# Designs tried in a protein design chat: VHH binders against Endo-1,4-beta-xylanase 2 (XYN2). Part 22

Target 1, 142 residues: Endo-1,4-beta-xylanase 2 (XYN2), of Arabidopsis thaliana (Mouse-ear cress) (o80596r5to146)
Amino acid sequence: NIVMNGDFFAGIEPWYPNGCEAFVVSSDPFSSEVMSADSSSGGYVVVTNRKETWQGLEQDITTRVASGMNYTVSTCVGVSGPFNESAEVLSTVRLEHEDSPTEYLCIGKTYASRDKWVDLEGTFSISNMPDRVVLYLEGPAP
Short names: E, the ipSAE of ESMFold2; O, the ipSAE of OpenDDE; V2, 0.75 times the mean of E and O plus 0.25 times the DockQ between their complexes.

## First folded at step 17 (VHH; framework vhh_lunsekimig_d3)

Design g1a (from c5a with D98N K103G P105G M106S V108Y; at its last look DockQ between E and O 0.01; V2 from the best seeds 0.00; counts 0 for: pae E 14.7 > 2, placed apart)
Fold by ESMFold2, look of step 17:
Structure g1a (fold): chain B 142 residues (1-142), chain A 119 residues (1-119)
Amino acid sequence: as target 1 above (142 residues)
Amino acid sequence: EVQLVESGGGVVQPGGSLRLSCAASGFTFDRYWMYWYRQAAGIERELIASIYYRGKTNYVDSVKGRFTISRDNSENTMYLQMNSLRAEDTGLYYCAKNTYRYGSGSDYWGQGTLVTVSS
């Protein structure tokens, strides 16, 4: 389950269907979205495959996050292709500001191999609420 | 391949004006934050201005009111209008595009255009 930024072109192989589902935060009523939050300990955001083009593989989560709250994001990731070595997969949140440069939070990292699904967990919090918050996965070079 | 080309630098008297241009190619310009940085000799590059793809701008205090960043998405070009130039504005000016990736070293940079403010 490798998600590329929708503004980048990529030759992403299909996700391995025997893996896990990534749960997606969205405003779509057909989404498998689930969120559970407790202001004392943190929240939960899950990324799932939305069945969109590669340009829609990231998620805008602006309306689901607030400053001063802790969040945990969990996914199960795998890679496909001709290589047998470990590939680095990152979970990243970008914070877009109209008033300042975009900030990036690397919230989790794991190494995935061709035929093995690996858990990728990330945590984050936001000090000052930006104009847009986008969650995405970064995979290996094709 | 991403390419950023700065132009418009030169020698200007204190109090004078220059307009810098950044021609962009190899990416979808109208979807990216763009930046101007400057670098004086022996000093690290510093961010001086940024512009959102919908046009909102931000500046460091040292250039506020004197410099204006703008963009023309139909021409894939960003501009920096520099007025009331001072000797401390001397340096190499770079345009940069946001990569939307984690890491401070991941931005794309042009070759720079030299601005010299001297009598």
Scores: ipSAE 0.000, ipTM 0.113, lowest interface PAE 14.7, mean pLDDT 63
Fold by OpenDDE, look of step 17:
Structure g1a (fold): chain B 142 residues (1-142), chain A 119 residues (1-119)
Amino acid sequence: as target 1 above (142 residues)
Amino acid sequence: EVQLVESGGGVVQPGGSLRLSCAASGFTFDRYWMYWYRQAAGIERELIASIYYRGKTNYVDSVKGRFTISRDNSENTMYLQMNSLRAEDTGLYYCAKNTYRYGSGSDYWGQGTLVTVSS
């Protein structure tokens, strides 16, 4: 699995907030339910105080991906706030290069309504390994 | 480097008590769930207790009312107070930071401390 700590039972790491705040809402570690299958029974992270759509929770996955491989990333996302319409959420892989411009791969899109969990799934592959590979979610405009 | 060091194990008679300690280092202790596992001879390692940094605790039914998990975030130490010990509690007790069970992708364990309950 290229994504670590997807259910946040152990805390937030190795996820980290980029330009925002985040905190874990704990769940029962003795539950037989899987977070990816049922988010209502698992732990999750709340991201707040975002100033940009690209700010949010992200994870460095550099050491867990290889060139030429196909990866599928599945997440469950929700949005809350004072909005009436659905909000777009993107799953993105950022490819950082030491000597070239950063690249962005949008691997998945979904639309989330208020206070409802929705699945977000996407696939990606990397032809040439960059210096860093970061997975993050891009949320609605603050 | 993540390090977990268990201590406090020993030999005790049925009905006795022990207090285990787990000294943690190499990570931000107060941001993680911490876990106690045990492994009896010939049996798979089992989760028996967990504690969140905010104080929430969980126990398996077999230890409820007898064991108490706690932590001192200022000392980076987790404890397991074991009362009313039974023969079936005999085993190697492990402290854990992260586990495969919950999709973490890696386990961080100590070397364990042996608890033997015998008359």
Scores: ipSAE 0.031, ipTM 0.283, lowest interface PAE 6.1, mean pLDDT 86
ESMFold2 (binder alone), look of step 17: mean pLDDT 80; pTM 0.798

Design g2a (from c2a with R31N S50R; at its last look DockQ between E and O 0.24; V2 from the best seeds 0.00; counts 0 for: pae E 12.7 > 2)
Fold by ESMFold2, look of step 17:
Structure g2a (fold): chain B 142 residues (1-142), chain A 118 residues (1-118)
Amino acid sequence: as target 1 above (142 residues)
Amino acid sequence: EVQLVESGGGVVQPGGSLRLSCAASGFTFDNYWMYWYRQAAGIERELIARIYYRGKTNYVDSVKGRFTISRDNSENTMYLQMNSLRAEDTGLYYCAKDYRYGSGKDYWGQGTLVTVSS
């Protein structure tokens, strides 16, 4: 897993919000030990005030990737809202180039409902190394 | 919450200079491309300059050689030095944060007015 701090036990860094607000919530009932097998005991980040589907948390992974290699990304996501129906959540990599348009790769897709945390997994590779590689999460329409 | 606040606009004679500032907050400033746009009365907002997160700059031809975009990541501030101003440069100048999908007010400042007149 190339994502740093995917379970948010260390707060939000290196993740940062893009066009939205974010705050960390911790629910660790065991002060002396970290319980990795049960995500209900871990922390999470709440993203609010999104105005577009692509607004959410992102992470610069440029120094952790190289061209010609295969990568697997895994995060755990949930949604809140008034509906019981599933909502689409995407994991997307954008490839920023100095002198050309940004490329967008949708690397993973899942459907999350109000009451469940689900894994969002995806794989990707990069043919030509861009100037910056950013992993981000996209949620349902605001 | 993303906030961008422009300042430094004013009235100047042709051939004069102004320096615009864009104070940024609510995001990790040094991770993003930043842009200056301008809007003259009755036309759409147009890109005039951009600065890459590592400092490389681009300009449209109409301002190239006259305007200089810069950034101070320690102050979370972007600047536009405007020299040899012309009447055609009159307009409302906006700073903007990276993203092609961002059309909302939170990605744009309120603007600072530049008027070039005799």
Scores: ipSAE 0.000, ipTM 0.199, lowest interface PAE 12.7, mean pLDDT 70
Fold by OpenDDE, look of step 17:
Structure g2a (fold): chain B 142 residues (1-142), chain A 118 residues (1-118)
Amino acid sequence: as target 1 above (142 residues)
Amino acid sequence: EVQLVESGGGVVQPGGSLRLSCAASGFTFDNYWMYWYRQAAGIERELIARIYYRGKTNYVDSVKGRFTISRDNSENTMYLQMNSLRAEDTGLYYCAKDYRYGSGKDYWGQGTLVTVSS
């Protein structure tokens, strides 16, 4: 698995917030109110104080990807806040190069309704390995 | 909000030196290339230097050997040491951060004015 700590049982690491705040909400095994894709699989992370769409939780996956391989990334996302119907959520990998401009690959897109979890899935492949590969989610405008 | 605040500009004679600073916030500083741009009067803004988180640097020919870009990731600050300044170096200097995929947008501050005159 190229994504580590997807269930957040061990805290937020190795995920980290970029330009925002984040905290883990542990699932209660005795609560039926957890609206995750699999309530028994762990908790979730709340991202707050975003000022840009690209700010949010991200993870360095450099050591877990290789050139020429096809990867599928699946996540469950939810959006809360003052928006009318739905908000676009993107999954993206940032490819950082020492000698060239940073590249971005859109993995997948979804539209999340207010306070409802939805699946976000997509695939990506890297032709040439960059110096760093970072997975992150892009959310609605704050 | 992404904030880039340039400082250190001023008036200097030809051959003089200045050190510009850029204080960055609103993003994980060491994850990004950072850039210095400048814009002379009546001229389009131009990229003059960039630095990666691991220290790799690039310069345009007009500033090579005279300018040094550096960064302190612990302080979220980027610098531009400018030596042997020339009249043609006069302009508004901008600190910049790359934006996301496909946007073609950069973030930059209000700039700091550098005036080289005898």
Scores: ipSAE 0.409, ipTM 0.713, lowest interface PAE 1.3, mean pLDDT 89
ESMFold2 (binder alone), look of step 17: mean pLDDT 79; pTM 0.793

Design g3a (from c2a with R31N Y32W W33Y; at its last look DockQ between E and O 0.04; V2 from the best seeds 0.00; counts 0 for: pae E 17.0 > 2, unsure alone 61.7 < 65, placed apart)
Fold by OpenDDE, look of step 17:
Structure g3a (fold): chain B 142 residues (1-142), chain A 118 residues (1-118)
Amino acid sequence: as target 1 above (142 residues)
Amino acid sequence: EVQLVESGGGVVQPGGSLRLSCAASGFTFDNWYMYWYRQAAGIERELIASIYYRGKTNYVDSVKGRFTISRDNSENTMYLQMNSLRAEDTGLYYCAKDYRYGSGKDYWGQGTLVTVSS
């Protein structure tokens, strides 16, 4: 498993918020903004105070991936807000290089309606290992 | 909201020095690749320097040995030390953060003007 702490029973680590705030909910109904859970029946993370679509919860998975391997990432996502239509949610891996531009791989896409959990699944492969590989979700603009 | 505010521009004579600053907010600064761009009059904006979150730097050939990009993560500020300035260095300098490479979406401020003239 390349994704750690998918059920958030042990807190948020090693997930961390990028440019926003996040907190773990052990067991609670649907909350606000973008929530993420890694297909477990445990808790979920609420992401708040997002100002950009790319802001949210992310995880460094550099040490758990290898070149030439195929990986599948499954996540349950939900969105909350004043919108009535479905919101696009993307699963992305960011490939960072010290000496070259950062690459982004969209590994999955789904559309989430308000206050409903939906599955987001995707696959990816890395040809050449970068210096850092970060998994994150991109959601709607606030 | 992502905000980048450049400062430190001005008028200097050839051979002079300037130090540009970029104050960043709205994202986890110490986790991101940052860039300096510049745009001379009538010329397309060009990338001139970059700094990785771990401090690795890259420069275009025209500024190598003269410009130094650095960052202070505790202050969420990036710098560009410009020495041995030349007339061709004249332009509007932008601090930048990429959103997604290849998408054409970048974040940068309003820029700070650097004028090198005798």
Scores: ipSAE 0.550, ipTM 0.776, lowest interface PAE 0.8, mean pLDDT 89
Fold by ESMFold2, look of step 17:
Structure g3a (fold): chain B 142 residues (1-142), chain A 118 residues (1-118)
Amino acid sequence: as target 1 above (142 residues)
Amino acid sequence: EVQLVESGGGVVQPGGSLRLSCAASGFTFDNWYMYWYRQAAGIERELIASIYYRGKTNYVDSVKGRFTISRDNSENTMYLQMNSLRAEDTGLYYCAKDYRYGSGKDYWGQGTLVTVSS
């Protein structure tokens, strides 16, 4: 697992928001339902003020990956808000190049419903190293 | 067998419009980022636009605001709407995909020629 702090035991770092706002919230000890596949004992991050589906929490993983290797990314996700149906959540890796357009790899997809945590797992490999490799989560339409 | 077939190229006046199509087969179109490239004479092929299966688009600066990439997953087809065409837009236009996980076989169509001249 290349992701650091994927269950947010130590707050938000090294994750940061992109085009939105984010903050850490303790798990609700009074919930009658499990809020994640791992446990309800850890913290989580709420992402707000998103205006595009691609805006969300991201993590720069450039120093932790190399070309020609296969990687697995695992995390738990949930959604809130006025949803009538399950919401699509994506795990995406973007490859930023100095002299060419950014490439986007959709490495995982899941559907999350209100008040339930689900697993989001993806795998990827990189053929040629870009200048930056950024893992990010994409949420439902704002 | 992966197959990409471009169409819609032709000769057009400066300021005119063309719509290119890329018919795709041999893979699960819904799961892939798709790309348009162009190649002018004497120049290496350059990426100009991309679209992922959820619909997010990216463009190089030279075509932003003039070109629109789109896709119809029910028809396994990607499009490039080109408006306000200029002489420098002349070239062969290719659609492309690669495998999700970076490494793998790049696939190209045969290209469709766009000529912008008066």
Scores: ipSAE 0.000, ipTM 0.123, lowest interface PAE 17.0, mean pLDDT 67
ESMFold2 (binder alone), look of step 17: mean pLDDT 77; pTM 0.767

Design g4a (from c2a with Y99S K105F; at its last look DockQ between E and O 0.01; V2 from the best seeds 0.00; counts 0 for: pae E 19.2 > 2, placed apart)
Fold by OpenDDE, look of step 17:
Structure g4a (fold): chain B 142 residues (1-142), chain A 118 residues (1-118)
Amino acid sequence: as target 1 above (142 residues)
Amino acid sequence: EVQLVESGGGVVQPGGSLRLSCAASGFTFDRYWMYWYRQAAGIERELIASIYYRGKTNYVDSVKGRFTISRDNSENTMYLQMNSLRAEDTGLYYCAKDSRYGSGFDYWGQGTLVTVSS
């Protein structure tokens, strides 16, 4: 498994918020802008105070991926807010390079209705290993 | 909100030096390339320097040997040491971060004015 602590049983680590705030909820239903969880049973993470779509929860997966391999990432996501329409949620892998521009791979896409959990699954492969490989979820515009 | 706040601009004579600063917030600073742009009057904004989170730097030829880009990841701050300034270095200097998809769109600060004149 390339994604660690998908059920957030042990807290938020090694996930970290990028440009936003995040906290773990063990049992409470929907209550915030973007919630992220792995497909496994357990708690979930609420992501708040997002100002950009790409701001959210990230995880460095560099040491758990290799070139030429195919990976599937499955998450369960939900969105909350004043919107009535479905919101787009993306699963993205950021490839950070020292000698070339950063690459962004959209590996999955789903549409989430208000206060409803939906599955988000994506696949990706890396041809050349970058310095860092970061998985993150992108939510709707705040 | 992504915020980039430049400072350190001013008026300086040819041959002089300035040190620009860029205070960054709203993203994990040490995960991204950061950039300095400048824009002279009547000219398109141009990239002049970039720095990776681990210190790799790039410069355009016109500033090589004179300008030094650096960063302090612990302070979320990027710097531009400008030496041997020339009249053609006059312009608004912008700190920048690329967009989330690297589409060429950048986040910019308000800019800081550098004027090199006798």
Scores: ipSAE 0.592, ipTM 0.809, lowest interface PAE 0.9, mean pLDDT 91
Fold by ESMFold2, look of step 17:
Structure g4a (fold): chain B 142 residues (1-142), chain A 118 residues (1-118)
Amino acid sequence: as target 1 above (142 residues)
Amino acid sequence: EVQLVESGGGVVQPGGSLRLSCAASGFTFDRYWMYWYRQAAGIERELIASIYYRGKTNYVDSVKGRFTISRDNSENTMYLQMNSLRAEDTGLYYCAKDSRYGSGFDYWGQGTLVTVSS
């Protein structure tokens, strides 16, 4: 898994909000006692004041990827709102180029409901290394 | 089943000390933030101190320097040492475990009563 701090046990870093507001709700025990793959640990980040589906948390992963390699991204997501209807959550990678338009790769999707946390898993590869690679999470329509 | 049991409350004179304990069971104690709250009669519970599983502590200003939160992970127990007690410290004291999935604290003890009076 290429994403850092995907379960937010260390707060929000290196994640940052893009066009929205975010705050951490901490429940931050570290899972040092056992192998951590199955243990629930860390807190979560609430994202608010979104105006577009693509607004959410993002993470610059440029230094952690290379062209010609296959990558898997895994995070844990949930949604909130006035109802318990299922909502689509996407994982997207954008490839920023100094000399050409930005490319967008939708690499994974899942459906989340109120008070139910689900894994969001995606895979991708990069043919030509761009100037910047940013992973971001997209939520349902605001 | 998560259980939190407070003890150590009682009647004490102003300027005195008490040590509260919170015995925890039903979860992996050494992986969670733990909290002390207090509630005076007719008032909402207020957070007064917190402790990270690695030992970092936080306090509200009204108790800072007088109260000390601590934990013993080998005994699954959290403590609150209360010194220089004042009448305003009177209330029901709760320990709490942080929720992993929602706002607020979903797991509370029954509370232990602290009365500061002459």
Scores: ipSAE 0.000, ipTM 0.092, lowest interface PAE 19.2, mean pLDDT 70
ESMFold2 (binder alone), look of step 17: mean pLDDT 80; pTM 0.794

Design g5a (from c2a with R31N Y101S K105W; at its last look DockQ between E and O 0.62; V2 from the best seeds 0.00; counts 0 for: pae E 12.9 > 2, unsure alone 64.9 < 65)
Fold by OpenDDE, look of step 17:
Formats: C-alpha cells, structure tokens, sequence
Structure g5a (fold): chain B 142 residues (1-142), chain A 118 residues (1-118)
C-alpha cells in the first residue's frame, strides 16, 4: 500500500495540510468543506479554510513508489458547502524534479454531491523517478 | 490564499546593488520551485531566476554572475541579490509560484520596482 494511514486511526500523519487546515474526526458525519478518507473503515479528515482548489491534504509517497510500476489509489471523498451542484474532486500526483519542471498527474476524477461520500479511484505510473512524489486531492473552488 | 509579497526595490545607480525579498504564504513553501520574474516597460515579462526547495538554482544568461537567488524555508522567504546592476535591469520584479495544474500559470505578487539610472 502506497498510501499510509488511510483510516486516520493514529491521527493525521503522514498526511499534512497544504495551505489549509485539517483535523481528524473519528465518527462524526459531514461537517466541513472537503473530507478525505481512504476506503478503509475508521475516521476521516476534514479540510477547512481552503482558498484554492489545490489546497488540501497531501502525503509524500516517494519512498513507496518505483519507476515502471502501476499503482491504483482509492479514496473516499465528500464535500460540503452552500453549493447545490455536484463538485469535482481530483486525485493528483505531483512529481518534483531538481532538473526539470514539476509535473502534475491527474490520476482520478469524481463528482461529489453535497454531504455524500463518493469513491475516487485513479491509476498512475512513473517512468523516471523524481525527487519527490506527492499525492493530494483537489476540491471545488472555495 | 496564496500570497507573495515582494520588497526591496528602489532606485540605484549603475553598478549598484539591491536585495529583493519575497514573503510567501498560503502553501507549503519548501515543496515548490520558486521564481523571480521581471518586466521592463513595454517588454513582456521574463523569467530570470528559479530555485528548487533543495537549493538548486537556474538563471537566464543576462543575470548570470550578477544575480543570486536564495531561499530560507524556515522563514518562507525567497531572496534575489542583485549586484552590478545595469540600466537594462530596470523593471518590475515579481515573485512567483507555479500553478498546481501544470498549465503554465503562476501565482504572482504585486511586484517591486527596480530602477537603475544615473
């Protein structure tokens, strides 16, 4: 498994918020802008104070991926807010290079309705191993 | 909100020096390349320097040997030391961060003005 702590049983680590705030909820239903969880049972993470679509929960998966391999990432996501329409949620892998521009791979896409969990699954492969590989979710515009 | 705030611009004579600063917020600073752009009057904005989170730097030829880009990840601040300034270095200098989509769009500050004149 390339994604660690998918059920957030032990807290938020090694996930971290990028440009926003995040906290773990053990059992409470929907209550915030973007919620992320792995497909496993347990808690979930609420992401708040997002100002950009790409701001949210990230995880460095560099040490758990290798070149030439195919990976599937499955997450369960939900969105809350004043919107009535479905919101697009993306699963993205950021590939950071010292000698070349950063690459962004959209590996999956789903549409989430208000206060409803939906599955988001994506696949990716890396041809040349970058310095860092970061998985994160992109949500709707705040 | 992503914020990039440039400072340190001013008026200097040819051969003089300036040190620009860029205070960054709204993202994990040490996860990203950061960039300095500049725009002279009537000229398209140009990338002049970039720095990786681990410190690797790139420069356009026109500033090589004169400008030094650096960063302090603990302070979320990027710098541009400009030495041996020339009249052609005059312009508005922007701090930039790449956009998440890889579309080529960047986040920019408001810029800081550098004027090199006798």
Amino acid sequence: as target 1 above (142 residues)
Amino acid sequence: EVQLVESGGGVVQPGGSLRLSCAASGFTFDNYWMYWYRQAAGIERELIASIYYRGKTNYVDSVKGRFTISRDNSENTMYLQMNSLRAEDTGLYYCAKDYRSGSGWDYWGQGTLVTVSS
Scores: ipSAE 0.472, ipTM 0.752, lowest interface PAE 1.1, mean pLDDT 90
Fold by ESMFold2, look of step 17:
Formats: structure tokens, C-alpha cells, sequence
Structure g5a (fold): chain B 142 residues (1-142), chain A 118 residues (1-118)
């Protein structure tokens, strides 16, 4: 697993929100919209105020990957909402290139419901090392 | 919420200069490519300049040497310095934030109008 702080025991870093808001919750279940980067015994992150499916937590993993290698990413996710039996959650890697368009790799997909945590696992490899590699989670339409 | 606000457009004589600004909020500005597009009346938006989060820049040939894109990550602001303006530069100028492919560019500002006339 190439992510850092996937269990959030040390807060949210190095994860950061992209176009949304996020905060760490460690104890009490409470009704809110949640897109978690990981499920753990100690805490999880709530992501709110999303306006697009791709807005969520992300982590820059550039220094931890190399071209020609296969990687596995594992997280645990859940969603909140009044009427969703299941909601699609994606794990995506974007490859930012100098002087060329960003590439997007869909590396994993799962379906989550509001009261059940599910594992989201995926694999990827990089053919040509880009300037920046960012792992992020995408939730259902807001 | 993501917000992009362009400013600095106006009416200018040929050969003149303008400096456009794009104030950004609602995302971690220094982690993304940023772009300037322009749209002449009745034509699709065209990319004219881009800036990588670590400062490397790209331009289409029609503006190269006349326009300079820059960013100030501490102020969450991108700029377009436009020199030696020509009538053909007239149009709405938009800033854009990088986004996953598909529809491409879902986050745009409202645009700022640049009119070059004599």
C-alpha cells in the first residue's frame, strides 16, 4: 500500500480535499455525507460540500511510485444520503504531465450504501513517469 | 465550492497591453494546472496558454512572445500579461482549472472581455 496515513490516526495529512471540505471524525456516528479514504479502528474522514463527482480526498504519491511497477491501493469507503441503496465510488489516479493533458486512470470501483462500509481495492501501473501522480476518490453525484 | 473570477479586461488600442487576473478559491490552487482560454464571438473556446503547478508554461503560436502566463500560489491567483495586442485578440477570456477528462473543463470563470479597437 503506497498511501500514507491511510487510517487517519495522525489527522488528515498528507490527504487534502479537492474542491470540497473535509474533517476527521474519530468516535461517534452522526448523519452526514461521507466519502472516506480509509476505514480504520480509530477514525475516518467526512467529505462534504461536493459539487461534482470527482471532488473528494486526494493524496500526492509522486515520490512513492515508479514506471514499470504494479501497485495495489486499498481503502474502505461509505456514503451518506436519504435514498441511495448503493452509490458508485471510484478510486482514480491522475497523471499530470508537463506540456500535455492530464491522464486519468480508473483503478477501482465499488458500490457503497449509507450504513455499510465496503472495501475499495484497485491496481495500476504507470507506463511513462509523469511529473505528478495523484490518487483520489470520487463519489456519487452530489 | 470552486470559484474562478477573471478580471482586468477592457478596451485597449492596438499595440497596447492588459494584465488579466484569475482569482481562485475552493481548491488547493498550487496542485493544479491552470489555463487561459479565449472565445471570439460565435467561435468555440480555444486554449491559448497553460501553466503547470511548478511553473512551466505553454502557449499557442499565435500568442507566443506577446502573452505571458504566470501564477502566484501564495495569493491563489493566475495572471495573463498581454502585450502588443491586436484586433484578433478581441474576445472573452476565461480561466479554467484542470479536471478529469471526459467533458474536460467543468470549472470556468465568468470570463472577462477584451476589446482591441482603433
Amino acid sequence: as target 1 above (142 residues)
Amino acid sequence: EVQLVESGGGVVQPGGSLRLSCAASGFTFDNYWMYWYRQAAGIERELIASIYYRGKTNYVDSVKGRFTISRDNSENTMYLQMNSLRAEDTGLYYCAKDYRSGSGWDYWGQGTLVTVSS
Scores: ipSAE 0.000, ipTM 0.161, lowest interface PAE 12.9, mean pLDDT 69
ESMFold2 (binder alone), look of step 17: mean pLDDT 78; pTM 0.780

Design g6a (from c2a with T28I; at its last look DockQ between E and O 0.06; V2 from the best seeds 0.00; counts 0 for: pae E 16.7 > 2, grease 25.7 > 24.2, placed apart)
Fold by ESMFold2, look of step 17:
Structure g6a (fold): chain B 142 residues (1-142), chain A 118 residues (1-118)
Amino acid sequence: as target 1 above (142 residues)
Amino acid sequence: EVQLVESGGGVVQPGGSLRLSCAASGFIFDRYWMYWYRQAAGIERELIASIYYRGKTNYVDSVKGRFTISRDNSENTMYLQMNSLRAEDTGLYYCAKDYRYGSGKDYWGQGTLVTVSS
């Protein structure tokens, strides 16, 4: 697993929010809209104030990946809300190049139900090493 | 030009089975997520199943255990085996190709109609 702090035992680092708000909650597995967490440690992150589907937690993994290698990403996600039945959650890797368009790899997709954690797993490889590799989680349309 | 053609829809009784196909062209099929959506009358399209190019699958709860998504990368074709069909499964079924750059654009076929009636 190339994801650091995937269960949020020590807080949110090195994850950071992109265009949204995030905070760590312990001992409450189902609360406000949550797009990622590993509930085995009793901690999770609540992501709020999203305006676009791609806004959520992300992690720069450039120094932990190399071209020609296969990687598996695993995490646990859930959603909350008064009337949501299920919501689409994606894991995506973006490959940033200085002089060419950013390349997006959608590496995992699942549907998360209210008050239930589900696994989100994906695999990827990189053919040519870009300038920056970012793993991020996407939620449903706000 | 991306082209997606669905087929295999029809009329079936509750509890019956159908198998849908999606023939794809105009892109490198074995490098993309593929999706099945359905649309009941008066409702927006809903995603029901997805499949990674290396075979991992995801389903909404309402179809888990009844529907099986699969793909044949050598034939550029995706399938949806639908068992134990219910009246609520009636609708127009579309296959779709993944998003690019998070813009929200999907590529769709024309759809194939599935009617579950007594």
Scores: ipSAE 0.000, ipTM 0.107, lowest interface PAE 16.7, mean pLDDT 68
Fold by OpenDDE, look of step 17:
Structure g6a (fold): chain B 142 residues (1-142), chain A 118 residues (1-118)
Amino acid sequence: as target 1 above (142 residues)
Amino acid sequence: EVQLVESGGGVVQPGGSLRLSCAASGFIFDRYWMYWYRQAAGIERELIASIYYRGKTNYVDSVKGRFTISRDNSENTMYLQMNSLRAEDTGLYYCAKDYRYGSGKDYWGQGTLVTVSS
């Protein structure tokens, strides 16, 4: 599995927040902002204080991917907040290069209604390994 | 919120030096390319320098050998050392962060004014 700690049983590591705050919840109730969980029955992570759509929980997956391979990433996501319509949530892989501009691969897209969990699945492949490969979820505009 | 705050601009004579700073917040600084742009009066904004988090740098020809871009990832700060300044270097200098390559969205500070005049 290229994604580690999908159930957040042992905390948030190796996930980390980028430009926002995040905390692990072991209970079932839905919380505010963007919630992220891997395909397991464990806890979930609440992402708060987002100011940009791309701010959220990330994980460095560089050492667990190889060029020419096809990967599928499955997550369960939820969004809460003062919105009536569904919110778009993206699964993105950021490819950081030392010799070229950073690439962003949208690997999956879903629409989440308020206080409901939805599945987000996507696939990606890398032709040439970059310096760093980072998986993150992009949520709705704050 | 992404914030980029430039400082260090001022008035300097030709041949002089300035050191610009860019204080960054709202993102993991050492995961992104950072850029210096400048905009002279009546001219489109131009990219003049870029730096990777591991230190690789790029320059446009007009500033190569005179300007040095650097960064301190521990301080979330990027710098632009400008030596041998010329009148044509006059302009607003902007710090920028990449967002999505090709997306068209850029993050800029308010800029700092550099005036090279005798």
Scores: ipSAE 0.577, ipTM 0.803, lowest interface PAE 0.9, mean pLDDT 90
ESMFold2 (binder alone), look of step 17: mean pLDDT 79; pTM 0.797

